# Miniprotein binders against q8h113, part 10

Target 1, 357 residues: q8h113
Amino acid sequence: MVIYHRKVVFTYVRAKRFYHFLNIEMVTDFKSLLPVIDISPLLAKCDDFDMAEDAGVVEVVGKLDRACRDVGFFYVIGHGISDDLINKVKEMTHQFFELPYEEKLKIKITPTAGYRGYQRIGVNFTSGKQDMHEAIDCYREFKQGKHGDIGKVLEGPNQWPGNPQEYKDLMEKYIKLCTDLSRNILRGISLALGGSPYEFEGKMLRDPFWVMRIIGYPGVNQENVIGCGAHTDYGLLTLINQDDDKTALQVKNVDGDWIPAIPIPGSFICNIGDMLTILSNGVYQSTLHKVINNSPKYRVCVAFFYETNFEAEVEPLDIFKEKHPRKETSQVAKRVVYGQHLINKVLTTFANLVENS

## First folded at step 23 (miniprotein)

Design U4
Fold by OpenDDE base, look of step 26:
Structure U4 (fold): chain B 357 residues (1-357), chain A 85 residues (1-85)
Amino acid sequence: as target 1 above (357 residues)
Amino acid sequence: SEKVEVEIESDDPFLLEWAVLYIKKLAERYGAEVKVKRENGKVEVTVKGLSPEVAEKIAEMVKEMAKLLGLKVKIEIDGKEYPLS
């Protein structure tokens, strides 16, 4: 589901803060490349109460702060998820999309399935334009009635492919690992914002929702085919696992240019979402990105979106308002109810299907 | 087993290190041995223990990366120049 953001135009001029001081910081020329961050020192200390004082954590936190300020996208290496699992997720995803259309339709997305399952090519729209991809939409499962009448729209199990048979168990394992990884990266981001490691684990952020899109981009023989239209992500953090042999993701840099997000094998591409922008009191701005299908070969991408609590009423965290005060003239991000916003996007995407069918 | 040899020239040390990391991660993905030599804005990366298919795939991926980044590279498979055009 491409989440159409109404431009809450936080016109924060990304001031080119010349970070002058410390040593041979590979000044990532954010003009052409996304930063690569080895997070292994952060993960080694993620359960330590004094993790903020660890020199390896401090270095990773500094890299996260720069990445989130300058581009809002970064590679993560040293993330502790096995390359075998990461690759098996992509392999199984290719195998699913190679199935006959009738087999893919066994898990067809429906309103009665809580808007979970397979979307055919041409169902997804971004900025009123049809996206050239197919997908399986997954959401965190929850008990019936847990999220009241709002949550009722998304109630139901995920529709996993029955072929290959191991797909469900593989993806459930992968979701757990992505959830744990996202939490630990957000501990680093919380420190980077000058909070405790746990600012993103408070009442509003406990029991985090997640969205996963298993995306297939068909091969194209034309230039500039939009696989996914230009958008920002909604939540806190996105983890992108993609095919290593095709560059399709484009990120808009600070100069307004589209830079390629070249896949690095064994890495995640990570980006921040609009909810993190709000929570950070707009210190970290979500970055506009798109996918251009530019290969005759089929490409897969598994996007895991780590979200707020489903019922979260998202506003700037007090600690980040104190650490990063804004002038009153900055439109304070309007309080946004995450679950309601997600549902509105779900329903809008499907309404457009009925009008174009 | 085939080898891929990549010579990279840049005055940007960050771009050089990024390209070296990229090739190392390609080699790791395929269980290949990597050797790196560094000399005054030039890096030579040798990837060994490849199948012919994987060697060609790595060469093509390095070529595409270099094109996208505007990097000056030379690529060889078993001492034969891999075309950049």
Scores: ipSAE 0.793, ipTM 0.930, lowest interface PAE 0.6, mean pLDDT 87
Fold by OpenDDE base, fold request of step 27:
Structure U4 (fold): chain B 357 residues (1-357), chain A 85 residues (1-85)
Amino acid sequence: as target 1 above (357 residues)
Amino acid sequence: SEKVEVEIESDDPFLLEWAVLYIKKLAERYGAEVKVKRENGKVEVTVKGLSPEVAEKIAEMVKEMAKLLGLKVKIEIDGKEYPLS
């Protein structure tokens, strides 16, 4: 009797637990970040007649073209404005908004002040909703009667805070630098559209208006408080100087998603406006954006809006109609008088204030 | 003087270089020295010459940036791990 010892070979199948690392490929699609553009090569050549042929300019122009096509927002670095000045603007703005309400009211916005000065929280409306911010509204100053009856509503000096005392001179210096920077960025955008560097310095743009909103966003303990409602900017370019430590600006990307515009220290956020959309024959679309107050700390933002001439009848530039032909049925073919639109916007905001006061 | 060391891991080279630029601009804002070491899918950024207050501020700003971008980061202040949660 041969006892066959069946050696039961227990094959320990080591179950390799395939830990499927769910690589949640958060596909950080290029659509989740605003592009950063170093414009220093453009600025180095901004006064050169052959700037369009410079290799550094060509690279910046290509970055501007992509940014304006894909998202209408970008960071600007290498802009030549000192970090000390940029920060001092924010510091002095904090100091103003920290003042007692009665002190802020010394520069209260009024119709008699040409709609210039301090707006309290809840005065600003976007799309019929109150914005959770306070602001100082500033506009380019002009001589009485310069812009006729259309401009009369905005006639007057800017109402600058008396505290801090240096605020006026600081902000006037800042406005000049933002004006020069905006012009130079527009030279790059003009090249990106296939024009000369100077298409945005033509008849409608020889005496560019500007708007500046010095905005204070109060600290909140609630999520999703609307600091500024969803809108497009009306002008050519906006330069945003904001606090570095709070992400509040949201930009709607091409997919329709809201992406955070994370502050980069020493950068501007730059965006294109509705007038640039028109002038470009609709090649570059202004992008919808909003501000969500999401910090328990006070946040400041200085928005400088570089505009057309006040009386400009804005239509697509002939060079861009030629380079970028569109079907006549585009909404872009409507002439808009910039100053009339600005006045209508200002008056509508104030009418809403009177109804809600 | 304190140092902030940030390790960033990402397979997206654009996101990786954006995060490096962000930390460089933070360092510039505070007059700090920056060193960057690059490996495939990994960057080590060292910021030096910081006050304790500035080191903590940079660490918090990097933490918030990483959270918003979904970036895998490790942050150390003077070789001590800065908590991400």
Scores: ipSAE 0.715, ipTM 0.902, lowest interface PAE 0.6, mean pLDDT 88
Fold by OpenDDE base, look of step 23:
Structure U4 (fold): chain B 357 residues (1-357), chain A 85 residues (1-85)
Amino acid sequence: as target 1 above (357 residues)
Amino acid sequence: SEKVEVEIESDDPFLLEWAVLYIKKLAERYGAEVKVKRENGKVEVTVKGLSPEVAEKIAEMVKEMAKLLGLKVKIEIDGKEYPLS
């Protein structure tokens, strides 16, 4: 009676394979939900020269890599921006959109204002369809002539609401914090792509541009009203601050299905843009998304877009071409001048503002 | 002060942990205490120290989340069942 002692070789499946099993389970999960990433370990090390060797950073980098490969959207928690500030931004945005139309028109968007200010409902178009939202369009301010003849179209101060008076200072503080957060997330994404933490902070990002849309979606009594048509974002990284009590943002998953981007209180929704797709040599694809107005209540969203330098000639970074070689010069390898691309989008989206001025 | 008790059942551990995180973030927003008990395929979340208005708001938000995700939930406010229909 040969008792075969089956030595249960507890193969210590190295932590990487346990992460791979959790990764396979998480891959099925990204079909129905966006991943949540606590970035606090990344932020705690963002100024350390050896941050790439920190175990907490390595975990966050692995989550960012998966999210950017599989869905191009994720929640950010542990981001260090106070919930009070995040909520005050939304509250002040509600207060502005509740103002009489004549008060909102005091900051009306015009070509002479550098396409900055309030855009009424029915002026925004996405892919030739009218969007059911109103907005305040803001851009990074710059000195006259800084960006030559191309930049001249966007020259001017941002038009902030004058009531309440603290709105400008609140939003300028918020923009600074979103800028710092976006830079630190991009350090994690740079590591995820197998670069240094600083690949994005090179010549093309020494003076990063930003766009901010402060968006109001009117209440609807009908189902499936398009608040914002299906699109990809054109920048590097978007930070979305939205009302917590209304699900309206829809993200197209890898199977081609629309999944709801349920608001998580105290989180940002983060997504990657077309410029990051190019810079990554197409490793990370920007994801198609839309907004459906489905509530009788008014909804707000503040979208902060972190961009390249205005004059940046966006092409795949050499380090990412080396790490992630492509067989074909994909259409993604086209050199794009960011500022010219932005101006073309502004002029196309706001063509109706030029005809009525 | 009122309490909200949420029972969540799912064979998907990711959906369970996502729902728990969602309720925790709701509670944090209102400065509420959270307790979580975990069993196989089941989680019980208790949120305490709520006003009546906040308890109802949390219950409604959990109901909507559960509907969107197809999660089986039971919601109680101070031991009274919150209607899911």
Scores: ipSAE 0.778, ipTM 0.924, lowest interface PAE 0.6, mean pLDDT 87
Fold by OpenDDE base, last read:
Structure U4 (fold): chain B 357 residues (1-357), chain A 85 residues (1-85)
Amino acid sequence: as target 1 above (357 residues)
Amino acid sequence: SEKVEVEIESDDPFLLEWAVLYIKKLAERYGAEVKVKRENGKVEVTVKGLSPEVAEKIAEMVKEMAKLLGLKVKIEIDGKEYPLS
């Protein structure tokens, strides 16, 4: 086990030097646009032991490091998930939200359902403001008692729409593919931070949790309707699949300006979460983002949140502390139990539901 | 079948290539053929094999993208100018 650490260190010092040359020519004013990353070279090598030495992987790792430093958001293309599947997920999601309210209520979110299911418009709050969206909240399913008393609140199956019947099987397939994609992107990010591809997998991702929000944004005839309030994502990575014809997601750049995250057909928008900020020893900061409903047409967004193990005690990884030393006074030093944070968030959202029901 | 022709002008080569990628991905989404001509600070993108409805949809999406990015564009559907206002 000890011998492999020496080779990876040498390749990484060369990669940083190559980054300095590539950074001079692509001083593109990334202030107005999110970077597009073709990850196909990374995926082609994802099972190769020496993937870190591949020139195509090194280039992708290049782009990931820049994107995670500069904006914390990027487009992913070359991800290997079929456009037909991506589009069918959005189509079936539209069909669900078009159902009568009484049909949507058959899968209503409840405490007894482990806080899984349909949230009506106005149930979700961000920073004490009501969000103008409806959603289906899904979480990784687990056996009763698997996550002890902390996990008990989320115990239960996901509540899938019964019409169309194919929706469950479609979304379960989609979740699997998003899980595999997220793992492979994190291998690239682990390399970008100067680790092995497996720094996250070894400690924090043996049994990765996931959250999925299937979000519907109603059509609006008013300007500045908040679909989702300004926030950072808590997790590691978010994969956003959204309607191609409506720009609603806004990302706060390093200058503090809100830039539009224009949908690119066949792409995911990927962003980093607060846990990745912690794990990276604060090298990669999660980025504030919001959704503004600005279309008279209904808009869908499927957000897949790739998370740590449910019981993970999230702290900066030793390898990233060593490579990226920080002064002790940073907020990044707080150990956070992921499952406890998730439960606190869910319970807070539900308390707001009871007060507004 | 209809065609959409997009002329894009920008001094930012990244913004140009991003806009070209966007139009290519729009064309791919609808199974359309794409041709790209590049000049210094200018790109002409032609999307072919479209239905009238898809041509109009692509033109509107390109118009919105250009507005959001502050891009100078000209859009034509079958040689007719698509209004940017």
Scores: ipSAE 0.760, ipTM 0.919, lowest interface PAE 0.6, mean pLDDT 87

Design U4
Fold by ESMFold2, last read:
Structure U4 (fold): chain B 357 residues (1-357), chain A 85 residues (1-85)
Amino acid sequence: as target 1 above (357 residues)
Amino acid sequence: SEKVEVEIESDDPFLLEWAVLYIKKLAERYGAEVKVKRENGKVEVTVKGLSPEVAEKIAEMVKEMAKLLGLKVKIEIDGKEYPLS
């Protein structure tokens, strides 16, 4: 057993009442590693009324709690999405990005396309710094008028590549699977925060929006090329499906050091976002991460962002304010209107893209 | 068929088990058989049933993982040492 020098936690555990009995917390030193969580016991029970009492679920929930408190990043294995599909998503994305620029431009981002589509290398910025990548922006499609005037600018279909021809159907299947997986992971996270399994499926959260960024990083012959500048994600949960031949993703640990997020074959890298920080009353905090490219090989990353409902007014959930109260000088986050924030970001990104085209 | 043998040394047992998991997942992708021998501060992982191309790919990926984690490793393909530099 490894005991971290800053604390030793003694708890009592009883299966029926979730007490931790004389268990010295096995604290993984996340200074150089991200935790790996086999979520198959969670997935086996996630639709059962008694899932919170299942011993396998309790074990996964404990691992999720530690990961979300300590780093905000973890690998998921045992997730049930086939390795073949995960790889095919990247293979087809490689095929699209290998096309001549003129072919990729046929699906370029425009206001008429609902701000969905292709962006060329070098037109995206993070914190004012140019990102050396190209991308396709995709968003959940919704019926005309569903989200009023605010949502109107994002109406319309995604602009899927026509080459390869099967791209759209495969990606829509993949998105459905990622949506289901994310919801089930969030049931585990809800339990980890001390809530019911369904705290992230309430009125403002049960019809989740999603964002997908399909990203290509050109090969480089120089060190430390910024593929994507340091940032936190703004939604609830991110699933990262990336090429595993080289490591470029870096995550900031609790000591302030950047550690490599080495791709584990067959896994997703999973991280929490700013909306989860707000909803959890600050118990779980989103984590700075960046992409630094040192490889001559072209690298693909398909990032799926699981969000709140489009209309959600996001504030700390009452249950988590009660279970995790802040000090008397509480800095309760102000309400965030998710859809307005998203649209502002979309419009700002597009304006910058036009200026750099 | 070729095999890749990896010897890993570390005083951190979590780092050793993380590395074992990584190699197991890598082997699963290629349908390869894995055997693990554990000692205090040392692990030997053998991956069998590989084509020459896949064996070299696995060795290179393990080498890069070990470099990024600061692990002491020795890697062999069919008994011949795989260069670490």
Scores: ipSAE 0.715, ipTM 0.906, lowest interface PAE 1.1, mean pLDDT 85
Fold by OpenDDE base, fold request of step 27:
Structure U4 (fold): chain B 357 residues (1-357), chain A 85 residues (1-85)
Amino acid sequence: as target 1 above (357 residues)
Amino acid sequence: SEKVEVEIESDDPFLLEWAVLYIKKLAERYGAEVKVKRENGKVEVTVKGLSPEVAEKIAEMVKEMAKLLGLKVKIEIDGKEYPLS
């Protein structure tokens, strides 16, 4: 009776648990906060022909792509503009709005001034509702006849305050720096869309227009006073320099909730406009935002709008149609003349001024 | 010179690092020294070299930021608790 002890060799098959490292891409839940982007690596390479291959640029480009897809708003740090200059712009803007009403009226907006200058409280309307702010409206200056009959209504110099005396020279310097910064951010966005760095420097963008609104929001003792009604910006990029001690800007997230855009000292808020939406073939959507006056203290905001050429017939760029093809039913294919839209907006706002004056 | 000490608690590491960045940028604006200690779900930020007026301003700005973000914070100015209510 030979009992064959079969040694059951338990071959422990070591199941290689393929830990799929799910790259839990920390989907930065941009639902509650705007992303902060240090663009200093992009600026360090902005004049290099091979900038797209730089690891620091690639990281910034990836952050810009996410921000523009998810929320259309972000903070910019590492932007190379002096904090002293940024703060001086706000300080001198406070000083202007603190002037007697009669002094502010020395630069009153008029048709003869090319719709440039000071707007009193209650003149600006957004979507047929009165905005509780005052402003100085500035536009890029141009030679008479440069933009034909369309541009004629905006012809003239900007009306700068004579008090503070240094205000003009400060703001002209600031406009130049904001223009250069906007161009460099757009190089990053162009790369993020899978183009060259220069897609936003093409035919429609060789002579970019700009608008600047120097905005003062009066102090309020009531909740939910609309400082600026809900809208999208029309242009390419907006650079917002605001008071650091008051949260008023609200951005609508993908879920439809309003995110407070808390000011970060030394940062810009940057957002994309409707023209960038069109140019990108609708890849990046402009985001609805509003301002709520919720402080008993006066608040300033300087919004710099970097735009297309004044006469640009804005349509999707060919490179972005190729990289991001859409079905023909996309409403984005409508040609829009930037200058005509701007004029229509200016004239509508001014008609409201005359009716409420 | 006064110091502001901020303790922040959150299960969201993004929200914690955003709040740390915010306080760093506040300190930078006023030329202040910043120290940061990080623990799991908790950060202690110390801002030093402040005037009394700037210390109070930073404390109020941090309080308002924390309220808007629903962050659990503790704020001290020179070891005295800054009221959150």
Scores: ipSAE 0.703, ipTM 0.895, lowest interface PAE 0.7, mean pLDDT 88
Fold by OpenDDE base, fold request of step 27:
Structure U4 (fold): chain B 357 residues (1-357), chain A 85 residues (1-85)
Amino acid sequence: as target 1 above (357 residues)
Amino acid sequence: SEKVEVEIESDDPFLLEWAVLYIKKLAERYGAEVKVKRENGKVEVTVKGLSPEVAEKIAEMVKEMAKLLGLKVKIEIDGKEYPLS
C-alpha cells in the first residue's frame, strides 16, 4: 500500500477546557506510554439503549476521549476475544512466512486476484521508501459489480494460505470478531464525542468495508531498518495484533517524540484513522506511526482496518460539526471517496511492483 | 517450577502500575500465578509456576520493557540475579 502523504496541515487550536473533576487526574504526563483501556464495561452494555448512563461505560468513554485527543493510540484489554485465538492467528502467520518462497507465491498478489494475496519483501512503499516487510493483503469480499467500476479492481476472493488448512476458517472467524469489536469501540468513541452510541453506524457506515494486512517483518542485524515507513492510517479504526516479544511499532507523541508501543500480551493496540479525524470534525487526529525492525528474529503483525462504506463520500458528521464547530478554513471540509482512495493506493503499489520485478 | 521476582522502583505511580499490568499479562499468557506487593515508590512482583524456559523469557521481556521505559528494576530467577547488562 503506497501511502501518499498529502500534508493535511491541521492547525491544532489547543482549547484547554479545564474540566475540574475532583477525581485523581492521573494526568498521565507520561508521554512515553500509550494508555491501557479495559473496555469490558463498554462491551457489557454495548447493546443497551441506556449504555451512556452506566458508570462503567462513562469511565471507559472518558479514557477513550483522552486517548483519542492526546495520542490517537491505546491498548485495548477486556476485549472479549480469546487469547488462544489471538495467539493462534500469530502462530499460523509465522508458519506461513516460514514456508519456502515458492509456496508463498501460490497466493501471490495479482490484478486478476483483485489485488489480494501475498506481497513479497520490497513491494510495499511508504512515502517513496521501500518497506522491509512481506504481507498478505485481504479485503472485504463483495459480489461482482457491487461497487461499480471503482470496486471492479478489488473483485475476487481473498487468497488464504493452504498450510495450515485451518488458516482460512481461523482468519474469517477473527475478521468477524475484529469487526464486532471495532463497532463496539466506535460506540464508545461516539459517546466520547458527545453523540449517540450510533453516530458511526449511520448512512456512510452501515456497510463498513475492511482491510486486513497480515504482515511479516524479517529479522535484522542492523539498527533503524524501516519495516513500515511513517504514516497515518486512512480508515476509522485499526486493531493491531502483534508478537509479544518484540517492540517495533513507534508512535509519535504530542511533543513530536517517537515512543515505543511495547506489546502487551492479550491486548490489541488500537488507533484512529484519517476518516475518523474527518468524521469527528477534526476533534480526534490520526497519529503518525512507523515500524522499526530491531530484532534478529522474525516478527508478525496482523493489522485489521475498520473502514467506512466503500462508496462513502466522507465528510464531518453534522452532530460533530454542531458539538465541535470549526472555522470553515479547515482542510477537513474536503469530501473524500474512500473506495477511490483505496484503489489509488492499491494501483500505485502495483505499479511499483512492476517497476521492481 | 521456577519463580521470577521483579523489584521495580519509580517515583511515577503510573509507570509502576503499567509495569505491574505488563508482568500480570505476561504471567496470564503463560498460565502463571502472580503476587504483587506495593510500597511507596516500589513494587515487588512474583511470578510462580514457570518452566525454566518461560522464566528466562519473562525475565528477558521485563528487562527489555524496563530498558525501553528507563525503569529501575531488579530481576531474580529462583533467587539468582538475572543480568540487566
Scores: ipSAE 0.736, ipTM 0.909, lowest interface PAE 0.6, mean pLDDT 88
Fold by ESMFold2, last read:
Structure U4 (fold): chain B 357 residues (1-357), chain A 85 residues (1-85)
Amino acid sequence: as target 1 above (357 residues)
Amino acid sequence: SEKVEVEIESDDPFLLEWAVLYIKKLAERYGAEVKVKRENGKVEVTVKGLSPEVAEKIAEMVKEMAKLLGLKVKIEIDGKEYPLS
């Protein structure tokens, strides 16, 4: 059920010949569906020094603001990444997960592999609940020593499948495109918050870390199997590329109801994360979501997480504290250290994997 | 050269337009032609230029979308009703 509210704007008349005018605008509440945003006008002007004044950009920015204030999830179309590449990423991932278990184990997660690689079905937990999926965990690669002792455990190359043969090259191309797309969407989000386009490209944000989870959900013969328990994403922005012939992703709307995130062919599903909540001074709120599997068919989901710099100490940005002061009397800086949190999560996940091996 | 015809009824114009967008994006993936006829509370979407295999796939995907959204829908492939159950 979607409820519409009409905005009424009165023009007050001081002279006898002026009339009250009623401006009616249909406002859609996103109670049952996620908004769809064509970002092509944003992308067309994203590198222009005057992008903030472009009428097409202004329209996209308004849609981003509404989506991020409300449900925190939206479809992205007009993104410029070819359907062929988006589909090939999923096709190659299906081919890998169809391999015999011993072939997948050749790239298993180990401490020696920098905690990168294949994770078998059933070893991941979300809020104490077992997730019925398998995955390949990938992280941005970085030079030895770049992130000190904390980053040392994550040093090393990603472990890409060798079958299909082109997997690594295609995925690295895809990651570069997702990184650029996420940055450009964040320029729109920065404008939506009232900042310059570049507020998410400052010193602690301009060298973003990223995480990619390449997820396979086995087919099930029962209803309501938890593929991934309810959670929010930690970073700034997530791009979801999933099989589009089955719906399993659910998002929690502002009324607390779970709604289906029906895949739209050729789109990304995009959502904001916890670091964006902090950086925006709480104006935008990250959104609970889960994966519930009811299908006998195997499903693939490739999730790209755009993060802060690894070493970032994340707190509300000054410009957004100024433009969007908190409701209560005192501003509270919530400082979190992104890299330390990531490493703690990686080590906890691996400890659980060993316990359940 | 088969076609899929989808008739959608709803009092919610947002749901009607969302469903039209979904079918357009689905048709775009297969390079198919789309015609949309709009009436108050009702939309008829025709997807043309399909192979039999793709027509069946589109009909099934539209069926699942309509089920999840609780939409009243009628689907035909070349004038023959596609089963909803």
Scores: ipSAE 0.688, ipTM 0.896, lowest interface PAE 1.1, mean pLDDT 85

